# Ledger of designs, part 1: VH-VL binders against Protein ULTRAPETALA 1 (ULT1)

No score or structure here was measured in a lab: all are predicted.

Target 1, 237 residues: Protein ULTRAPETALA 1 (ULT1), of Arabidopsis thaliana (Mouse-ear cress) (q8gza8)
Amino acid sequence: MANNEGEMQCGSMLFKQEELQEMSGVNVGGDYVEVMCGCTSHRYGDAVARLRVFPTGDLEITCECTPGCDEDKLTPAAFEKHSGRETARKWKNNVWVIIGGEKVPLSKTVLLKYYNESSKKCSRSNRSQGAKVCHRDEFVGCNDCGKERRFRLRSRDECRLHHNAMGDPNWKCSDFPYDKITCEEEEERGSRKVYRGCTRSPSCKGCTSCVCFGCELCRFSECTCQTCVDFTSNVKA
Positions, changes and structure headers below are counted from each chain's first letter, unless a header gives other numbers; Kabat numbers aren't used for antibody chains.
ipSAE, averaged over its two directions, is called F for ESMFold2-Fast, E for ESMFold2 and O for OpenDDE. V2 adds 0.75 times the mean of E and O to 0.25 times the DockQ between the complexes of E and O.
[cut] marks letters that were taken out.
The coordinates of atoms that the task and the answers printed are left out; those that the model quotes come from them. Centres of patches stay.

## First folded at step 1 (VH-VL)

Design A1 (framework fv_iluzanebart)
Fold by ESMFold2-Fast, scan of step 1:
Structure A1 (fold): chain C 237 residues (1-237), chain A 122 residues (1-122), chain B 107 residues (1-107)
Amino acid sequence: as target 1 above (237 residues)
Amino acid sequence: EVQLVQSGAEVKKPGESLKISCKGSGYSFTNYWIGWVRQMPGKGLEWMGIIYPGDSDTRYSPSFQGQVTISADKSISTAYLQWSSLKASDTAMYFCARHEGYYDSSGYFDYWGQGTLVTVSS
Amino acid sequence: EIVMTQSPATLSVSPGERATLSCRASQSVSSNLAWFQQKPGQAPRLLIYGASTRATGIPARFSGSGSGTEFTLTISSLQPEDFAVYYCQQYNNWPLTFGQGTKVDIK
């Protein structure tokens, strides 16, 4: 469904203003958010580039390492190789952005919020085993007991349950079909939340709190929320 | 209380098959990854791989891909590590551990099994 | 893979003295580092995660510090029960990797 009569800029819906605060090189496009990024190698030092994040979760890098560098539309992995880290296979930790003047790895930023490693556009073979998994755990607060409950998002049914819980302001955990694990446990409050870049209260209730912006597991053709509508429209294009 | 209980020590000959187990209790078994860690005699810890029991999604360390099979049976809250043909170099202590992982399997091990000693000799 | 290097290989400390153990990563792991204690014949026990957060039930004499590539585990007043091998583990990059361990002997 249309979100309003005047077109909302797709790029402005990807991240809250606060999430992009203090990031260097922020430009909001029609269907992307762009930031300054880079990758450091021992041989060449810092290779500077521009990173675009799309609603589909696709990441695209245009290299600016030297004037006249003609490398654009690189995947983050290809950019890592281009920057001189040919043997490194960890672009999420080696590609950084500037936040508050400091180099911050992509793995520690909200910019991976929509990334889907199992998508068709991440240069993975359809024959790759395990390519179907792309979601991190999410937590939803129970309105009855006040505790946060874990959703693992490993199956379509689990994603559907999370999607429904996010859309229900009166959600309570009494009807949750899995054993309840609370955020009160120290292991549930650990480094997982520091590592994830998702927000829990996006403009659209539902799967926008997932790391993946869209895949066949977490987006539903029968749903009229903006996130599901956007995914369905984009996969048809 | 969270508890991981592993099967008992095994003594095998080269070429034999083996399957060892790790049973979880005191938590939702299908909601946590289970990892396997090898410790060769007198050596340090090596991560082998992990499995999410809810859907059997399995991820291996590159060093162990194709050498072992990790599986789980969620109906009895048990994870398994299996060899089709043991070698003398497989002699080690094998630990299972509960893992706070993500889709990329990053995380720390918070609760450990007691270990299963596997000895492979003629 | 990220290589984790621990030093020293063996540390001899008198009871009541401070022990300082180092762990270095071959590339930045941010604060995604855990420390484990392993006593002879036992499974490893989680001490510290997130470089500096003590796990439940771990005595206050254990503390962790550091970020990026340099990390330290400190035991402020070593007790006889602290005889063990200590391992660091990074969980920033796949595959997960452990250091080779530091053996702490009580004098």
Scores: ipSAE 0.000, ipTM 0.403, lowest interface PAE 18.5, mean pLDDT 74

Design A10 (framework fv_iluzanebart)
Fold by ESMFold2-Fast, scan of step 1:
Structure A10 (fold): chain C 237 residues (1-237), chain A 119 residues (1-119), chain B 107 residues (1-107)
Amino acid sequence: as target 1 above (237 residues)
Amino acid sequence: EVQLVQSGAEVKKPGESLKISCKGSGYSFTNYWIGWVRQMPGKGLEWMGIIYPGDSDTRYSPSFQGQVTISADKSISTAYLQWSSLKASDTAMYFCATLSYDEYGMDVWGQGTLVTVSS
Amino acid sequence: EIVMTQSPATLSVSPGERATLSCRASQSVSSYLAWFQQKPGQAPRLLIYDASTRATGIPARFSGSGSGTEFTLTISSLQPEDFAVYYCQQYNNWPLTFGQGTKVDIK
């Protein structure tokens, strides 16, 4: 109970009360702060939603634009597109929150603090438009040629391919649908040793930042970060 | 390294079909708009259209609607620009570019594909 | 569609001099305006985005200003490598539109 209080940053510690003053829809969760947000388009007007800010820098939007809208866990960029902003790709300026009764762009608020901090530490290849920005490469030995082949865990499909390779004692790299990459390159060895953990929780020390619904090998079973919790919930379905 | 690599130069006759490619690497291909820009010899730049590879949402500039088809294959991180029947007026340099100025503080452009249509 | 108009069509200046390029939008594009440099045989290179933010690796002699419908690109001390064609582009509304270009040439 008391012994674990310092391990995670709770939602009430993410921002000072003064910083959230006059913001509409403020709700403080366990490891997030939620506020009312929206995006305006000429065609559809205001699309209203809820934005959750996590200490990892993750931003998640649940759309409330119309009755029956089931869009959940949208990135700010996906919400911008969903709201009818076709080519703007400027979600930091187009997604707004209400402060003192006025629409204020995210770019002019403290809500991007953790997003900006996490973004500064990621290479361009790891950046996503409002999405998770971390990943870790894994290696699987080929039983045909004896060399290790690199798997870049960036999508659910990539995680499934890695899971299939690790679960198959007779796996061979000729079954790999991507370019064959080995750990013999100096740069690849270096990148394999570096991992940025799970983007949803600062307590996740070794979880890979990938999406996988059918693979325990892509997730740490004892990890309580949001990504691993999401995986566990999805696998049960 | 973030880059876009385009297919090589093409020499075609009027009436022929053509499909040119643009392969992205070093970034999340499905999370950014990617588009095609035409530059006629000695002329300026003009956007033809864009596609969001994550859901294949495609937008064409009015001047190019019905003239070309833009598509993407996210399994190989490749965008395409296609003509069903080429005209001599299609002779131009074609660039692909990602719309990611905000994220990178720099644009990413392909090297260009020169298309020459002559009899 | 938003029409972007650049002036002058050609700007003749000597090395070391200041160059000022103008771009006008037919309706407001807020600050969603970029400037590109293109040299013969090359793809365009981003110089400025969000009207005034320099792209990565772009020298400090390049600066952008303006908002709404009137925008300016300034090159404070022209270097030999700066002689090129410059394009403005709005990204506030679809379709995305470029200006016709300003050629910066040796006097």
Scores: ipSAE 0.000, ipTM 0.413, lowest interface PAE 16.4, mean pLDDT 72

Design A11 (framework fv_iluzanebart)
Fold by ESMFold2-Fast, scan of step 1:
Structure A11 (fold): chain C 237 residues (1-237), chain A 119 residues (1-119), chain B 107 residues (1-107)
Amino acid sequence: as target 1 above (237 residues)
Amino acid sequence: EVQLVQSGAEVKKPGESLKISCKGSGYSFTNYWIGWVRQMPGKGLEWMGIIYPGDSYTRYSPSFQGQVTISADKSISTAYLQWSSLKASDTAMYFCARRGYTYGSFDYWGQGTLVTVSS
Amino acid sequence: EIVMTQSPATLSVSPGERATLSCRASQSVSSNLAWFQQKPGQAPRLLIYGASTRATGIPARFSGSGSGTEFTLTISSLQPEDFAVYYCQQYNNWPLTFGQGTKVDIK
């Protein structure tokens, strides 16, 4: 949360209204969408629960299958076993949600969107090197050389420099104090073509703390929180 | 106590230059944005632009970009609004206002500077 | 730019009655909306920020509500000093924009 407890920006951006309109038990939280879910076994019948979908791709289930059931924060696979399907490894087909009054397997819903996106990212060997992406990279064109300068927005200094560059229609990369990388560097245009990630990455913690000017779920339009004010107060003329 | 004190009323002819001021006191001047708002006679409020005095970063409303210049002098805690060549349509009350930490909008306002441009 | 539309243009009420003022944004401004009071010959005064939070020193009879595109300022039990023009302002997007104002006067 940046500084207002009533804000629901991240959760409200996970799915379109039309995608959720027929689902039962929809509740939108700060950084998740929650729906009613369940799993059916021949021995015990229906086990009902609550499923939370996070932008990181994490899926958490709280079992409500019996009064007094204290199973909390189960993975879908653990919930499948808990519900009586101990040997099954098909939770995407066996865990269901209610859409239009009918049981629909997770595999046939939009709810796996972030899970699938997260799984694709985790399969890349480059991600295992510990490089974490919290925010979308931004690009600003240099009016002197015509090349785009990449801002990764990982530090207060980078955010300050990006903030200044965005506000200056005559911005030149020669005014950028980073002496190792200039607008003459070739990788800047090449890197623009790669996927830049956002808060949907499992390595992104979600930026409810406001030093970030741009990620898709945590976009800001003149934030007045103390962190943003501190950021601007550290900008040097 | 926080105060914004603006310069006095101005009567000018079309084509003349003008620079009006807004002096902040009672707070850290370099740590708060100062915005400028125009109110034409009998009309509502129009945001013109804003400056962060700590680094002189400015942002203008598109309708005022190129029509005025906003600046600040940190050494005397004063922000400025300037015209190179006034027009009769610039006749208005001009307010400066501080953007606060708690508020996303303007929490303290100057008393206003009335600018009258007539032939 | 985001266009802010206030209604009604003029609201005539008697002292002690409730006044309800509306502000509509052309696109979502979240809760980043402020209300100002302006009396003739004076600078605007901040009443409400964050759509519903009263500024320091503002009487409890002033309350704000709404989010997204629809906002309301309510003045319960109007006092003589409350007759003024009221402006809403969004601070969600550049450029900052104000509504055209609602004049609250004596019936």
Scores: ipSAE 0.000, ipTM 0.394, lowest interface PAE 19.1, mean pLDDT 73

Design A2 (framework fv_iluzanebart)
Fold by ESMFold2-Fast, scan of step 1:
Structure A2 (fold): chain C 237 residues (1-237), chain A 121 residues (1-121), chain B 107 residues (1-107)
Amino acid sequence: as target 1 above (237 residues)
Amino acid sequence: EVQLVQSGAEVKKPGESLKISCKGSGYSFTNYWIGWVRQMPGKGLEWMGIIYPGDSDTRYSPSFQGQVTISADKSISTAYLQWSSLKASDTAMYFCARLDYGDYEGAFDIWGQGTLVTVSS
Amino acid sequence: EIVMTQSPATLSVSPGERATLSCRASQSVSSNLAWFQQKPGQAPRLLIYGASTRATGIPARFSGSGSGTEFTLTISSLQPEDFAVYYCQQYNDWPYTFGQGTKVDIK
């Protein structure tokens, strides 16, 4: 379909034609730009996928690394782990796109423009500022081991991982790309006291039922779950 | 400095067991495949198998399946090649090598110095 | 398994002359082909990977070419230290396989 200049749903407004001209797999959607991407691991070699870039700064990867691969939406960090880089947390350097026939890391492309803008608004890159952040940590129970895993919600990737985990009744922590913070009784008690918060009161230090009820970082315009729909409806105009 | 250091030369009798080692240093040992290569005296190179130390995923060349065991201990960054019962035909130089998908597109870039195994009665 | 065939078995050239070594695969290996140098008593050394890319520290006189089933390694001006056996290796399909080697004699 033809794209209209000046419409927010038009993917052609995300990047200039010159910025995309040598990239492989370019497809312009309604509110996204899609390109071929991949991640090279020392375990499997090249894992090939499709990357969608949204104006909200959201980055979604659909893996094509093997026939029959899971097509659930992956964050770049989850894709990095899926491709065989299980201990790496450097997806901006490890996930690449093809430009002029060469693998170019995302960190050296314009594709991170909206991600960088989005992440700077609400993420706190200073890890020592645990008492005053846009969001507090959340926990999701593992269906396999029964332990709760900590989600820090400090980046778009972390919010997407939490959102996906909350929507999956069969979620397992084996797919979690970050260090598995122990949820033993002592640690869990400490974490709930320090890290759990409430968006109704930024000064609230923790109640187990207080979760983030919405912001650009932790709610997704393309998601049809009731919470994301409600958030999107409430922020209109 | 990235290197692979192999155990010293071995002289064995037929029927004896043997385990030789390959220790990696200067890199993340669990993130690279390690391969084992046999070179019989005066002959060329033969792949025996490869192992991913991070989860011990192991693949053998068909001619070596069941003849040897490849393993790794990630806590000490060491890969192993083991025989339960040696034969005179196992007399060879054995090399370990690191597979690099990142910089070398799946080629083996770093090699151990080799372990000479002599099996004679 | 993919069979790798190298030719000639032995190549004798004078110092400063050009040497060309051939490697043939029994089926296509795309560009997933490496060349190794082995000197007596030493481990193999990676020279070329991806059929044509020199490994770090390898002198410019070494070059590789080819794709599919036919590959060549060229040494443009042979030096005394280039006396060695050269192996090609495919890494397109498991099991990985080596050629039988070409021995280069400097005369």
Scores: ipSAE 0.005, ipTM 0.497, lowest interface PAE 10.3, mean pLDDT 78

Design A3 (framework fv_iluzanebart)
Fold by ESMFold2-Fast, scan of step 1:
Structure A3 (fold): chain C 237 residues (1-237), chain A 119 residues (1-119), chain B 107 residues (1-107)
Amino acid sequence: as target 1 above (237 residues)
Amino acid sequence: EVQLVQSGAEVKKPGESLKISCKGSGYSFTDYWIGWVRQMPGKGLEWMGIIYPGDSDTRYSPSFQGQVTISADKSISTAYLQWSSLKASDTAMYFCARQGDYYDYFDYWGQGTLVTVSS
Amino acid sequence: EIVMTQSPATLSVSPGERATLSCRASQSVSSYLAWFQQKPGQAPRLLIYGASTRATGIPARFSGSGSGTEFTLTISSLQPEDFAVYYCQQYNNWPLTFGQGTKVDIK
């Protein structure tokens, strides 16, 4: 009951109220913050749109300049091209938001906070632009056979299962709810650099060089374990 | 744009094998889970299972474990749902749908494949 | 597994009227609840996720509310294209489960 309010308003945890106070078009969604944005072309003038910022660092733009435009999930780079027809590749400087009545480039705003965190810590396979999954597999040892079992932390439910397994000193292979894994099966051999949590989230606490305040996917408001309590305490001002 | 295109309708006899497909385009195929959902005639939606094409990690609903096989071929951005031996009770519309990498809801759906199993 | 129960089974409304659809979970699903629209012969279309967040391109007349075990989908000014079957789905726990659907028909 009480544990549901923070999850419904997770967008409200992305930025402090004072950080958004002077921005135009602010709307807080369940898992994002939305603001008015635009891009100025020297030839065609201003193209106005809506920008959604997600805790994963993903940025999505919906064009509002022309009724009938079917693009509803543009990247900032795609929006830059769409609005100006230029191959500038400088969307951080060319896409702006309104702060205090003035156009301010994204590079000068707090809106890139999560993008910068995910970009800096995300391992790219070929360095090309595009959606990338930066989650890392985690391993939990079976109390019966001692073999490591892989948790693929790709959904909130998988993060909860891993969180619960980590807190259970008697966890066994048979406790894995999807496929029935036996102690006779071969040990999972994964990456030698396995990190806890989500590298796309600014809240990942499992990396050796991570400076964030915990992973939202792996923290549950109803949980009284030390990890969840610590996360809640550390988020407070 | 994101699209999921499924194979055409199938008419089969009990005991026959079948493999239907779902081809993704407009996104990185290996970065999103693909789920399969059954809808029996005049009934609601039932989740069957999902696959992560990047490493072929597959999860089944307990009701469908051992009844079907889900697989994917990332070289052609296609997911599959297959039966070794069809039953008349398998008559249904089968949908594939994409799940986000952060949340478990289905955001994009294929058009559906109608499978009819009759003597 | 979490059982999702939708009510009513059928709702008869006139164009321009408000339609209110209910969805109940057998145990708390927090805010991890989605709503889908399905028209005859078509695939389901995502309307709402996170109990209250409209999916991209969904008209403002669609709104979702609720948390825990009780959820509501509201269509504030029903248009002719809104006559369809609506499903709720929880994604807080595996296996993922859907409600049985509410059919919105012309009065």
Scores: ipSAE 0.006, ipTM 0.436, lowest interface PAE 11.9, mean pLDDT 75

Design A4 (framework fv_iluzanebart)
Fold by ESMFold2-Fast, scan of step 1:
Order: structure tokens, then sequence, then C-alpha cells
Structure A4 (fold): chain C 237 residues (1-237), chain A 120 residues (1-120), chain B 107 residues (1-107)
């Protein structure tokens, strides 16, 4: 598709021109900046792709490793796996972009600016051993009073309560302890809303996460929503 | 420019606790693994464990799991190796080393080493 | 865990002669193998990574070869400063493992 000059302004505000000057494959679109990226494996060599960076911190990769490859909207972790990496590594080091003709890991670039800002909403120790991960607070509208109620997503039980609320078209806040779902301060509510939900699927029923694309904490084996089914199918040996 | 600077030599008694440090400079500390390697007097190199400072993902050698604790404080670009109760058999040179994690996961820069002597 | 076995344990050669050191892995490590030099009282120094790539500043007399389970470090013309212990290390799988070392004695 052609470049839309009138809608490029949001993407052009994400990074300074000097920050992008040496990068290969720079395209500025509405709400994102796109660059060439890749991931190298010893078995398959370089898998080249397009990386889109969004102001929310979301990162999307569309694979171009072969002319017939139709993998799109991959997370960096999913792209690392798609590239043929058998040993578990960190995608921040293994996914690279081209700067001045050299492969530079994402971890050494400004492209993670918004991802890092999004991740700073979680405590440093929020992700530890086991299934515990960093999740942001989410809001669910009450069908009775019309207020948006805050759900903390810090434990499996809290994620389950949010997941159930999202799947219930008749959910009401009176069925919940007030200390578990509260949003009294307008300033705090407004600040948290800018990082809520998945920008790619804001209407998704089920658990929503900005940085977690599925884990034992936020996905449930008894749930029939697509995200839980996909996670459960991939975990089963 | 890339340097790993380790804390000074330690002389301890059995049963004492100890925490030694490894400070990285001249690079982005959170983007590289830090490994710890033991060398007992007159012996070879033994990998103890490795930590990724950005998320504190820590992997231990089975031989050292439960015997030591590896940690990092990314605000001061420092990794740590810690014992709750030292033994005479812990007498060794301890090296920290930087691991490059983009299909070349080898130790490219090493600290000078910290000599730990445990005797009564 | 992958066991790395080096041979010989000790190698004695005259200055100017060629030295060949072997490293065997208990299972395939692809080309994810490094060689280190350690002189008495010093930290290890990276010589070779990726089985055959020389690290920055390493003299051309050092070369590595091999893949899978069999690896070789060659020093084409030994110099007095090459007296040291040499270690191979695999970084294909965790836990990371070192060989027991080969001591090069320059007679």
Amino acid sequence: as target 1 above (237 residues)
Amino acid sequence: EVQLVQSGAEVKKPGESLKISCKGSGYSFTNYWIGWVRQMPGKGLEWMGIIYPDDSDTRYSPSFQGQVTISADKSISTAYLQWSSLKASDTAMYFCARGYDILTGYFDYWGQGTLVTVSS
Amino acid sequence: EIVMTQSPATLSVSPGERATLSCRASQSVSSNLAWFQQKPGQAPRLLIYGASTRATGIPARFSGSGSGTEFTLTISSLQPEDFAVYYCQQYNNWPLTFGQGTKVDIK
C-alpha cells in the first residue's frame, strides 16, 4: 500500500530523524515506524523480516525469510522461534536490525524505547522463576453502574477474575470485593488507560496483556476462547 | 573500554558468609550475560552459573545449584556471587566473564579474578 | 551435560614447531566451540570462537578447525610466550562445559 502523507505524522513523532538515519528499510506509517530486521540461525542462516514499532510499546514482525513465507504479526519471541532457534535465547539479543551495514541487536537500539517504557509499569521483580510474569492493570466496564473497574493482574487468581469478567457480557461490580476492583482516582485511571489492552486486538474476549503473549498465569485450560485454546494446545506435549 | 572489575581478595573462616562483586563498564550491562567460573588451586575451569541482568534470568551448573547465589543490580552495573556458609573446599580463584548472546555465546571479556581463601 | 575431553593432557614441543591440540564433545555442539589460553596467575584469554574464528588481537599462528564432536587447535610455530594451558569450551547447550585442559610445555 502507498504512503499516506496526512497520516504519517504520528509515526514520524516516535523517533528523531537522526536516530533512524543509519537504519536500513525505514518506512514511517500511521502509528508506527517500520525497519528491516532479522534473526540468524546456524542451520537456516538469516531470516529477514519487517519490524513495526508502535507508541504503545508493541512490536510486530512480518517475516520475509522466503518469497512464499506468510508469517505475519509475529512477536519478536515468536519470530526468534520461527527463524529456527532451537536453544532458548533472549530475543532482545537475537533479533537484529541493520545500522550502518552492520547487524545490531535490538537491545542496543532506540527501537525498544516504547517497549521499555511499557515494561517499566511493572515492578523489577514482577517476573521471577515459575509462571509469574509482568502484567499491566486492566479495566472492565460494569453493566449495572457504567463505571470502569480496575483489575490487578499480579497473581493467577487475579488474572482468572479478569478473564472471567471479560467473558461475561452481564458482568457487574457488585459481585466483586471493592478492594479487588477500584478506580476512584481519575488521574490514576487516566494514566493507566493509555497502556491497557492489546493495541492489535482491543476487543478480544479473554485475558488481555501488553507484554505477556501467553503464560500459565494468564491462560486457562478450561477456557474455550481462542487465546487460551492456542496456548493450551502449544503447551501440551 | 569494555572492562569487568572484580572485588579484592578475601580471607574467611569456615561458616562465614561472603558476597563478591563484578562491575561492568564500557558496554550496556543489561544486554549481556555474566557468567561465574571457579578455578581451584592447580585445577581447571568450572562453570558455576550465568545471569542475564535485564530480567535476572539465572542458570546454574548442577554441581553449584543450591551452594551459591548469583544476582545482579543493574542500577550499578554489578553482578554478585554469594555464599551463606563458606567451606574450606571453597578456596579458589573466582572469575566473572561476559557472555555474548547473539549466536556467539562465548566468554569474550573476563574479570581479573577474586581469590577466596577459606581456612581456620 | 555435554562432556568435553581434551588430548593430550600435556604436550611438549620445541620452539618453532607445530602444536596440535584436540577437543572432543560427547555429543554434537555444531560449531559452538571456543578455545582459551591461560598463563600462570592470569585470567583466561579468548583465542578462537565459532570453532575457527580468531578473536581480535590473536596472532595468525593460532587456528581452529572442526565441527560436531571433533575439534582441533593448531599453533603453527610455537613461540616462548605460548607456554600455557589451553581449554576448549562448548556453548551449544546449558550447562556450559569446559575441557580439562592441555598444558603446552615448550622445551
Scores: ipSAE 0.000, ipTM 0.400, lowest interface PAE 17.5, mean pLDDT 74

Design A5 (framework fv_iluzanebart)
Fold by ESMFold2-Fast, scan of step 1:
Structure A5 (fold): chain C 237 residues (1-237), chain A 120 residues (1-120), chain B 107 residues (1-107)
Amino acid sequence: as target 1 above (237 residues)
Amino acid sequence: EVQLVQSGAEVKKPGESLKISCKGSGYSFTNYWIGWVRQMPGKGLEWMGIIYPGDSDTRYSPSFQGQVTISADKSISTAYLQWSSLKASDTAMYFCARSEYSSSWYFDLWGQGTLVTVSS
Amino acid sequence: EIVMTQSPATLSVSPGERATLSCRASQSVSSNLAWFQQKPGQAPRLLIYGASTRATGIPARFSGSGSGTEFTLTISSLQPEDFAVYYCQQYDNWPLTFGQGTKVDIK
């Protein structure tokens, strides 16, 4: 079912309709998806609330436990404690949503997709005077030798170079933009485990300058390549 | 409350630099474009440029490319319009306005405007 | 650039009358056209987008129509608060462009 905010709204791009179909309390906002959630404690029973999932990975809970409740815009951990589970510190398992009439922990749902990406910091910078970016290395395989070459996605131009390499079925080591390399050089490896760009979602905020096959915010709006054309056509279809 | 609040009126002399601001509140600032529109006294609306604060992707009208700089600081939900050297012909009302990301660049929310007067 | 031409420059109508404003594009803009109202001393206010979709909170007396190069804004029964300048804007291609405006005055 279409929502009142339309397909062009950021919130409607966060999850496919099929992924939300059986969830209770679904409301699509301008930049979030809202669902009914809760947390159960042995001594206090069920605390029912509303969970908003943002493309940034932020999760906000508005508690509806009592008419006098002052709590608004709680984190899931704060909601877990508010509901009486102070010793647990396992909100991913203790906060649930209703799917098909059943209580399903957040850890077993797609709702943590953006949170998981955001929580694994991509930038190692100290205080952000500038950008702390969730850009990590991506790899493109040579069509000739099969070795992967490292693209460092730190700027929009670097993401464009990676995007162009990904779209070239005949890409070879000699096409690498940063150095003159050949198939004789060893495969490049990272010293730290990293995310490969974005989460492949239309609303990726953790990597705004990286190309992502499903990410409206990372794709290049002027790009006429088949991947960008297909993405634009599918979003507006 | 969803709103755009612009900085106050400015009175400047030719050759001076100026930076005016547009602060968004009540919505996710990084999910919308911020455009700048000039209105000369007694004249119509002219689009100057637009910025996506999430990644600072900026696009200018050809008439304003190189004449002004548009920037944004997403940590304080504020967009900026800047001149390095003002001219008397820059005297105008300047509006900031929001548009949604998805290539739908009509402006659905407007700031109150900043009047800039440049006189010797 | 796409040139937007509005007509008439000034439209004089009495309260309760129908007002019809025209906007022409120098090349096709599909349905990527918006209409704005501006009162003296105020920021513009979005009325219509997508050529015919009324923005939230806009009274039903405002309607938009057209596609391609010819567009119309209609106010079916003009109210005193509707006396203002009206602008069309295309968002089909860069740079974004506005029409020169139509001033709706009391007859």
Scores: ipSAE 0.000, ipTM 0.398, lowest interface PAE 17.8, mean pLDDT 76

